# VH-VL binders against Uncharacterized protein mtre-1 (mtre-1), part 1

No score or structure here was measured in a lab: all are predicted.

Target 1, 142 residues: Uncharacterized protein mtre-1 (mtre-1), of Caenorhabditis elegans (q09347)
Amino acid sequence: YHQYRELKCSTPTNSIRGGPDRAECHLVLKAEELETGRPVPTGLGCWQEDHDGEEREYCDIVCPKSHTVFISYIDQGHRACFNFITYQVEKRNDEHVLWRSGKCLNSTVNYRIGCKFDDPFETQFKSDNEIFAHLRARARRV
Unless a header shows other numbers, all headers, positions and changes below count from the first letter of the chain; antibody chains aren't numbered by Kabat.
F is the ipSAE of ESMFold2-Fast. E and O are both the ipSAE of ESMFold2, at different seeds. Each is the mean of both directions, binder to target and target to binder. V2 is 0.75 times the mean of E and O plus 0.25 times the DockQ between their complexes.
Where letters were taken out, [cut] stands.
Atom coordinates printed by the task and the answers are left out, and those that the model quotes come from them; centres of patches stay.

## First folded at step 1 (VH-VL)

Design g10
Fold by ESMFold2, look of step 5:
Structure g10 (fold): chain C 142 residues (1-142), chain A 122 residues (1-122), chain B 111 residues (1-111)
Amino acid sequence: as target 1 above (142 residues)
Amino acid sequence: EVQLVQSGAEVKKPGESLKISCKGSGYSFTSHWIGWVRQMPGKGLEWMGIIYPGDSDTRYSPSFQGQVTISADKSISTAYLQWSSLKASDTAMYYCARLEYSGSYFGTFDYWGQGTLVTVSS
Amino acid sequence: QSVLTQPPSVSGAPGQRVTISCTGSSSNIGAYYDVHWYQQLPGTAPKLLIYGNSNRPSGVPDRFSGSKSGTSASLAITGLQSEDEADYYCQSYDSSLSGYVFGGGTKLTVL
């Protein structure tokens, strides 16, 4: 079973390399690769952590218990986001997150992401409201 | 044709400083990360760090953080690896390599310099 | 030991198939990071042999192949030839070390 995601990160002026403004990201949920998808509110499910002295912003891509997550395409106008250097998908327990760092944090970039599961995704979330509740609860974890 | 040409072999004593170079040609030097890899005699390859010459963004392996300095001069398409005080344990072959990224193969060292042998002995 | 574990040596007769393993963990090969392979002929710099787990650059014969499964990767060489005698290294990325990692290397001897 497949699910698809698009993570869309934009600065206010659409700067494409290390501009002055922080990009804000929103996730788009897709059951099929080419559909328009269902947007998650901007900023929901994203947070910041320090990693070895460098700020990273993590976004939950809502592929829990997925056995395979891949980035199929990166749409960026300039090379500010480098795989394994300033962005990567990371597994945290049963969750998958995409992190960005450095100049990628201040750059307009869109990620096309695929997730593969052994079971239908709907066995984990019955509605988009459950997904949104999950993402809001992440912000309240201490 | 992509080429990375490194400076010649060095014979040094402990405590001396050293700066070795890697000159890139045949591609846009400022648009690719370039890395340094150590190979101690009879041993394997060890990643030391990378630099993006376009803006000098530099990342070090934890094992080499604070032990070496990686830098670049984009005006002459040259990257550098530098020690302020060499130790006998720095005796090794040092390679520079271009880090290629794309939608197809992230994080691979696709072109390598010929290597610079550094010998540090009393 | 290296973060990625390779056998120190393998051998095979001309024309045979050999396999070189690369064993990692959930913080590298098991975490969606690609595995790349390099060939180092005696006295020369490493050369990219396989990238992105299974892709061959131009000029690399199709008797070299790579695969990845779970926390391990494998390089296979079929139709073994004397010029294949070299050291072979796997390489990936490790999230816990925040860096690129190489295997310890495998010396291939052609009998």
Scores: ipSAE 0.006, ipTM 0.551, lowest interface PAE 13.6, mean pLDDT 85
Fold by ESMFold2 at other seeds, look of step 5:
Structure g10 (fold): chain C 142 residues (1-142), chain A 122 residues (1-122), chain B 111 residues (1-111)
Amino acid sequence: as target 1 above (142 residues)
Amino acid sequence: EVQLVQSGAEVKKPGESLKISCKGSGYSFTSHWIGWVRQMPGKGLEWMGIIYPGDSDTRYSPSFQGQVTISADKSISTAYLQWSSLKASDTAMYYCARLEYSGSYFGTFDYWGQGTLVTVSS
Amino acid sequence: QSVLTQPPSVSGAPGQRVTISCTGSSSNIGAYYDVHWYQQLPGTAPKLLIYGNSNRPSGVPDRFSGSKSGTSASLAITGLQSEDEADYYCQSYDSSLSGYVFGGGTKLTVL
């Protein structure tokens, strides 16, 4: 069973090199890889943590209990976002998050993400409203 | 007060170009998607596409992909719908609408413009 | 024609109850996507009436209600009034069409 996500992060000037402005991210929910998708409000489900003295911003990508999560695509022209250095997907309990750090926090970047499940996704969410509520509650918990 | 104000009615001939506008006010224009919806005379509503003015992410209905261009100028809080070559079948009312996703409104068109009537005849 | 099927028209006398159905498929309503409803009064733009299957925006009377079950949704209007004469549209999302979809519309006539 597959679900897809797009995480879109942008600065006011769409800079790809880092700079003075923090990027803001929003998640796009997709049941099919190539569909338009359903956008989530900017910033919902994202939060900051210090990781060994380095600031990271984590975003919940809504792939709970997924056994496989992968980044299938990232924009090729990015100058500040490097896999395993300034971004990566991380599993936390039954949830998956994407974190960014360093100059990637101030860079425009887009991710396409795939999630694979053993059970149909609707066993966890009965409606779009439940997905949105999950992301709002995530921001409040952290 | 959220308001979407569209440009005035247009009368055109087949083959002419056209760009109609939708100006948003009373909210953060760059933080909401704007959609375009067609309503042919005496017919129902058809979704054409959406744009996120904050980063210009633009997505089209398959029925309208390649038929129109959706764009925005965030410096003046305005979204646009344009045709490079109008057809008589483009005669319709065109609405812009804000796609809302706060709270329980997820995936709704919560505020609509007044509509722009486009008439294409020769 | 429309992905979501609505009856073309319904009618009722003042004070009565009517329902308007919205029938979809496994790629939209049946795939867990919410259903929303819009009212379009004659000569005006559509207005949000019901969102998230059953919620009313501020200012919408409680005689309007919505529900969703399986691949279908329903709008119920009780205590019909003459100002309820309008076209009503359901709306959802369809994964196979990669986009937002509207029902064909239902004209409500108050007799």
Scores: ipSAE 0.007, ipTM 0.665, lowest interface PAE 9.1, mean pLDDT 85

## First folded at step 4 (VH-VL; from g10 with heavy chain E100D T108L, light chain A31D S95K)

Design ga29
Fold by ESMFold2, look of step 7:
Structure ga29 (fold): chain C 142 residues (1-142), chain A 122 residues (1-122), chain B 111 residues (1-111)
Amino acid sequence: as target 1 above (142 residues)
Amino acid sequence: EVQLVQSGAEVKKPGESLKISCKGSGYSFTSHWIGWVRQMPGKGLEWMGIIYPGDSDTRYSPSFQGQVTISADKSISTAYLQWSSLKASDTAMYYCARLDYSGSYFGLFDYWGQGTLVTVSS
Amino acid sequence: QSVLTQPPSVSGAPGQRVTISCTGSSSNIGDYYDVHWYQQLPGTAPKLLIYGNSNRPSGVPDRFSGSKSGTSASLAITGLQSEDEADYYCQSYDKSLSGYVFGGGTKLTVL
């Protein structure tokens, strides 16, 4: 069973190489890879943490209990987002988050993400309302 | 206070081009999708498409794909709807509307512009 | 035909209760997408009336209420007043069209 996500991050000036302005991200939920998708309101499900003195912004990509999460494409001009250095998908218990750091925080970038599940996704979230409530609660906690 | 202010009414002839505007204020323009909705005279509301001004990600209703162009200029907080060649059947009221920022509900158009009447005749 | 079906018109006397139906399918309301309702007074832009199936934004009287069941939604108006004469639209999302869909609209007449 597959689900797809886009995490789209943009700065006010569309800076690709990292600049002074923080990028703002939004998530798009897709059941099929080529589907237009359902945009999640901007800012939901993202938060900041300090990791060994480095600022990271984490975004919940809504792939809980997924056994495989993969980034199929990363659309950026000049490479400010490097896998395992300034971004990575991280598993926290049965949840998956994408974090960004360094110049990637201030860069325009689009991630195309796939998630594989043993069971249909609807067994975890029956509606978008449940997804949005989950994301809203996470923003409050952190 | 969130406001969407649209450009004024237009009277056009078939074959002419047109670009109408929707200026957003009172919120982060680049972090909300903006949609366009058509209402033909005496008829209901029809979704035409949406744009995310932050990266210009644009999505069209199947009924309007190839019929209009949706764009945005985020430097002036303005979204656009344009035709390269108007037809009499394009006579309608056109609204812009913002998708909900809070994320509480999917697909909610929470604020609407005042509308732009486009009349195409003879 | 509209993806969401509404009666073209409904009417009621002042003080009465009126309901407006919105019938969808398994690809929209039946796939658990939220239903929103908009009021369009004559000569004005649509305004949000009910969101997330049953919630009222600030300033909407509590005599307006919404509900959703199965593939259908309903808007109820109690204590009907002459100012309620308007067109009412339901709206949802359709998965098969990958897009937002409006009902055909219902003209409410207060007798």
Scores: ipSAE 0.006, ipTM 0.608, lowest interface PAE 11.0, mean pLDDT 85
Fold by ESMFold2 at other seeds, look of step 7:
Structure ga29 (fold): chain C 142 residues (1-142), chain A 122 residues (1-122), chain B 111 residues (1-111)
Amino acid sequence: as target 1 above (142 residues)
Amino acid sequence: EVQLVQSGAEVKKPGESLKISCKGSGYSFTSHWIGWVRQMPGKGLEWMGIIYPGDSDTRYSPSFQGQVTISADKSISTAYLQWSSLKASDTAMYYCARLDYSGSYFGLFDYWGQGTLVTVSS
Amino acid sequence: QSVLTQPPSVSGAPGQRVTISCTGSSSNIGDYYDVHWYQQLPGTAPKLLIYGNSNRPSGVPDRFSGSKSGTSASLAITGLQSEDEADYYCQSYDKSLSGYVFGGGTKLTVL
């Protein structure tokens, strides 16, 4: 079973090489790769952590219990966001998060992400309101 | 205070072009989708499309795809609705409205502009 | 014609209760999507009245209430007042249309 996500991060000036302004991100939920999708409120499900002296921003991509998560496309115009250096998808328990660091935090970038499941995604969340409640609870924990 | 202020009423002839505006203030303009809604005389509300001014990602209702152009200039916190060639059937009130991302529920148009009346007649 | 069906009009005397229905389908009002309600007073822009099926924004009196059951939603107005005379629209998202959808609107007449 497949689900798709877009994580859209932008700065006020659409800077692609870093800059003074921090990008703000929002997730878009998709059941089909090419559909318009359903946007999640900007910033919801995202938080900051220090990782070995490096600031990171993590965003829950809402693929819980997925056995396979992959980035199918990244749109950034300039390589401020480098795989394994300034971004990566990471599994935490049954959840998957995307983190960004360095110049990537201050850069406009869009990720297209695929998630594969053994069971239909709808068995985990019956409605978008359940997804949003889950994401609000994440913010309180971190 | 969140405000959406639209440009003034327009009286045009068929075949003319038009670009109307919606200026947002009191919130982060680049981090919220802005939608356009048509209301034909004596009729209900129709969603036309939305734009995310942060990256200009624009999505149209199938009924309006190819009929209008939605754009934004984030440097002046302004969204636009544009026709290249107006028709008499474009006579309507046009509203801009913001999608609330501050923790409200999905698909919520929480703040509306005052409307722009467009009249197209010979 | 909208995929969300509202009665074209309803009426009531001051102090009475009226309800406005909004009938949709599993592709919109079903379990996946919330219903919002907007009030449009004569000659004015729409204003948010009820969001997330049943929540009132600040400044909306508690005589307005919303509910959702199955594929339908309802707006209730108690203690009807003359200033409630307006058009009322329900709104949701429709997955099959990949878009936001408004009901056809209901004109409320007081007296």
Scores: ipSAE 0.008, ipTM 0.564, lowest interface PAE 13.1, mean pLDDT 85

## First folded at step 7 (VH-VL; from ga29 with heavy chain G107S)

Design b1
Fold by ESMFold2 at other seeds, look of step 8:
Structure b1 (fold): chain C 142 residues (1-142), chain A 122 residues (1-122), chain B 111 residues (1-111)
Amino acid sequence: as target 1 above (142 residues)
Amino acid sequence: EVQLVQSGAEVKKPGESLKISCKGSGYSFTSHWIGWVRQMPGKGLEWMGIIYPGDSDTRYSPSFQGQVTISADKSISTAYLQWSSLKASDTAMYYCARLDYSGSYFSLFDYWGQGTLVTVSS
Amino acid sequence: QSVLTQPPSVSGAPGQRVTISCTGSSSNIGDYYDVHWYQQLPGTAPKLLIYGNSNRPSGVPDRFSGSKSGTSASLAITGLQSEDEADYYCQSYDKSLSGYVFGGGTKLTVL
């Protein structure tokens, strides 16, 4: 069983080299790889954490209980986002999050993500209202 | 307050080009998707496509792919719907609408423009 | 025709209750995609009336209510008033059409 996500992060000027402005991210939820998808409001499901003195922004990619998560494609014009250095997908209990750090936080970048499940996605969310509630429940960090 | 203000009514002949506009105000224009919806005379609503002005990501209904162009100019908070060659069957009311309920829910159109009537006839 | 089927018209007397159905399939309402409702008063643009199956935005009277069951949704209007005369559209997302879909619309007449 598959689900797909796009995590789209952009700065006001679409800077690709880590400019002065923080990128804002939003998800697009897709059941099929090539559909239009359902955009999530910008910023919803994302938060900040300090990790060993480095600021990270985490975004919930809505793949709970997924056994496999993969980034199939990353679209950035200049590499300010490096796998395992300034971004990575991380499993937290039954949840999956994507974090970004360093110059990646101030860079326009788009991720295409796939999630594989043992059970149909509807067994975890019965409606969009439940998905929305899940994303709103992410703690806002100061 | 969120407002979407569309350009005025248009009367055109088949084969002519047309670009109609939708200006957003009272919200962050670059952080919300804008959609276009057609309503043919006496008929219902049809989704045509959506655009994210922040990065110009544009997605079309399969029924309208290749038939129209959706674009945006974020410097003036304006989205556009454009035809390169109008047909009589393009006669309709065209609405722009913002995706999301005030940024608190998704998959709905929470604010609508007043509509632009396009009439195409010889 | 529309993948979301609505009756073309409904009518009721002032003060009465009417319902407007919206019938879909497993590719839209019958999946986890929510249903939203819009009111289009004569000569005006559509306006959001109900979202997320049953939620009312600010300014919508509580005599408007929505529900979803199986592959169908319903809009109920109680205490019917003359200003309720309008066209009503349901809307969802359809995974087979890869996009947003509206019902065919229902004209409500207050007798």
Scores: ipSAE 0.496, ipTM 0.856, lowest interface PAE 3.0, mean pLDDT 88
Fold by ESMFold2, look of step 8:
Structure b1 (fold): chain C 142 residues (1-142), chain A 122 residues (1-122), chain B 111 residues (1-111)
Amino acid sequence: as target 1 above (142 residues)
Amino acid sequence: EVQLVQSGAEVKKPGESLKISCKGSGYSFTSHWIGWVRQMPGKGLEWMGIIYPGDSDTRYSPSFQGQVTISADKSISTAYLQWSSLKASDTAMYYCARLDYSGSYFSLFDYWGQGTLVTVSS
Amino acid sequence: QSVLTQPPSVSGAPGQRVTISCTGSSSNIGDYYDVHWYQQLPGTAPKLLIYGNSNRPSGVPDRFSGSKSGTSASLAITGLQSEDEADYYCQSYDKSLSGYVFGGGTKLTVL
């Protein structure tokens, strides 16, 4: 069973190599790869953590209990966002998050993400309201 | 206070081009998707497409793909709907609306422009 | 012809309760996609009335309520008033159409 996500991060000037402004990110939920998708409100489900002195911004990508998560596309190439260096998908228990760091925090970047599940996604969320509640609760648990 | 202000009514002939506008204010224009909705005379609402002005990512309803162009100029907080060659069947009211209810739920149109009436007749 | 079916019209006397149905399918309302409702007063743009199936935005009277069950949604208006005379649209997301969808609309007449 497949779900797709986009994580869209933008700065006022669309800087792709870092800059003075922190990017604002939002998730787009998709059941099929080529759907229009349903955007999540900007900033919801994202938070900051320090990781060994490096600031990271984490965003929940709403793929709980997914057995496989992969980034299929990133529109920057090799500018400020480098896989395993300034961004990565990380599994935390039953949940998956995407973090960004360094100049990637201040860069416009768009990710396309795939998630594979053993069970249909609607067995975990029966309505959009449940997805919203999940993202709201995420901020309170950290 | 969030506002979407659309350009004025248009009277056109078939084959003419047209670009109508929707100016957003009172919110971060580049951080919200904005959509266009058609309402033909005496008919219901039809979603045409959406754009994310932050990066100009544009997505169309299949019924309107290739029929119109949706664009935005974020420097002046304005979204556009364009036709290269109008048809009489394009006669309708056109609304812009902000997608994505800030801080609550998604897949809804929380603020609407006042509408732009486009009349196309020979 | 919309995939969300609404009655073309409904009517009620002042003070009474009316309901407006919105019938969809497993590709929209019958899945995890929420239903939203819009009011369009004569000569005006649509306005958000109910969101997330049952929530009211600030400023919408509590006599308006929404619900969702199975593949259908319902808008209820109690204490019907003459100013409620308008067109009402349900809206959802449809995975088969890969996009946003509005119901055909319902004209409410206050008798």
Scores: ipSAE 0.577, ipTM 0.866, lowest interface PAE 2.3, mean pLDDT 88

## First folded at step 8 (VH-VL)

Design d1 (from b1 with heavy chain D100Y)
Fold by ESMFold2 at other seeds, look of step 9:
Structure d1 (fold): chain C 142 residues (1-142), chain A 122 residues (1-122), chain B 111 residues (1-111)
Amino acid sequence: as target 1 above (142 residues)
Amino acid sequence: EVQLVQSGAEVKKPGESLKISCKGSGYSFTSHWIGWVRQMPGKGLEWMGIIYPGDSDTRYSPSFQGQVTISADKSISTAYLQWSSLKASDTAMYYCARLYYSGSYFSLFDYWGQGTLVTVSS
Amino acid sequence: QSVLTQPPSVSGAPGQRVTISCTGSSSNIGDYYDVHWYQQLPGTAPKLLIYGNSNRPSGVPDRFSGSKSGTSASLAITGLQSEDEADYYCQSYDKSLSGYVFGGGTKLTVL
């Protein structure tokens, strides 16, 4: 069973090289790869942590209990975001988060993400209201 | 074409049981919540509860919790609303409606059944 | 008793503009909650009229429009026609009740 996500991160000026302004991200929920999708409000489900002396921003991509999560495409105008260096998907228990660091934090970038499940996604979230409540709770935990 | 077809009108006495039905067609029945809505004579619409036929997860409005039972039989694409003991105050029109989940809209009932009139008197 | 307040009735002459208000609170109307509108013609089931605050399904004339501001929503009907005589309901989700809520309904009379 498949679900798709876009994580769309932009600075106020759409800077692509890093700069003074932090990008704000929002998640787009998709049941099919090519649909327009359902946008989540900017910043919901994202938080910051220190990781070995470097700041990271983590965003919940809403793929709980997924056995496979992958970034199928990264859309950036300049290579401020490097796989495994300044971004990657990380599994935390039954949840998946995408983290960004370094100049990637201050750069406009969009991620296209796929999630594979053993069971239909709808068995875990029965409505978008439940997804939004989950994401609001995530933002408060750190 | 998406359709929700409800069972016919019922005339009952207080204390009797009743089970009314809502049959869905033209879409994946197990992949959408089905809600029940009451409309008392001359009154507005009241949400009663919803069920996800795929796993029978059922949620009730607080006003109707313990008053009715919502169920589904996914093998025949049918949702049910039932009372174990009807009251005269249960006289109303009852609608089933499909909840839109996929896409960009929140909390939308996009298709409605024709309604089932339940009359409880004597 | 609804947490979404609508006027009980509204009237207008053919060709006129009428509006129907739907007043709620931050727990049921706000930045995250869509407001939908349903038309119920006499003796019929409710039918989706406006969804996602302002969108018209195919087959709904453009003289119907919806809007949302703050904790209130509004349905506007221009070029009023006799066929518009019906009951109109707004609907949203209420996070405090953890459930779907309908306005009390507005009977539109075309004079």
Scores: ipSAE 0.006, ipTM 0.515, lowest interface PAE 15.2, mean pLDDT 84
Fold by ESMFold2, look of step 9:
Structure d1 (fold): chain C 142 residues (1-142), chain A 122 residues (1-122), chain B 111 residues (1-111)
Amino acid sequence: as target 1 above (142 residues)
Amino acid sequence: EVQLVQSGAEVKKPGESLKISCKGSGYSFTSHWIGWVRQMPGKGLEWMGIIYPGDSDTRYSPSFQGQVTISADKSISTAYLQWSSLKASDTAMYYCARLYYSGSYFSLFDYWGQGTLVTVSS
Amino acid sequence: QSVLTQPPSVSGAPGQRVTISCTGSSSNIGDYYDVHWYQQLPGTAPKLLIYGNSNRPSGVPDRFSGSKSGTSASLAITGLQSEDEADYYCQSYDKSLSGYVFGGGTKLTVL
């Protein structure tokens, strides 16, 4: 079973690579790769951690218990977001998160992400409100 | 066509400084990361660090942080690797390589310079 | 020593098939992490041979192939030729080391 996500991160001006303002991200939930999808409120499910002295911002991509996660495309119009250096998807227990760091934190970028599951995703959440509640609870875990 | 042309071989003594170069051509120099890779005599390849010449964003391997300085001059499409005080253990071949990725493939070294042999001996 | 383990050497006669393994862990060769392969002919710079686990750049013959399974990768060379005598390196990323990693290298000898 497949699910798709877009993580859309933008600065207030959209035109600044590594500009003065932090980008804010929102997740878009998709059952099919090319559908418009259902947006998650901006900032929900994202948090900051220090990693070896460098700030990272992590966002839950809502692919719990997925056995395979991949980034199929990255749309940035620049190269401030470079895989493994300033962004990547990581597995944390049963969950998957995307982190960004460095100038990528202040850059407009959109990610297309695929997730593969053994069971249908709908067995985990009956509504988008349950997904949002999950994301609010996750943000409280510092 | 993409080319990376490195400066010539160097013979130095311990304690001396050195700056070697890597000139890129045939592509947009400021839009690609450039990495440096060490190969000690008879040994394998070791990643040292990378730089984005467009804004000089520089990242080092933990093993090389504080040991070398990576820099670039985008006006002449050139990246640099430098030591303030060479050690005999710095004797090695040094390569520059372009770091490339697309949406489907992440972070590969697609074009390599010819290498610069650095020999440090008494 | 590298976190990607390759045999130090392999050998084969002309026309035979050889494989070179690259064994890692979940911190480097995993479901997100592509493996790339480089050929270094004697006295020359490394050259990209295989990228994205199994793709060949232009000019690399189809007798070279790559694969990845679990936390390991493999380079296969069929129809071995004397000009294939070289060092071969796998490369990935390691999240624990926060950096690019190369395997220790494998010297291929054509008998």
Scores: ipSAE 0.007, ipTM 0.659, lowest interface PAE 8.4, mean pLDDT 85

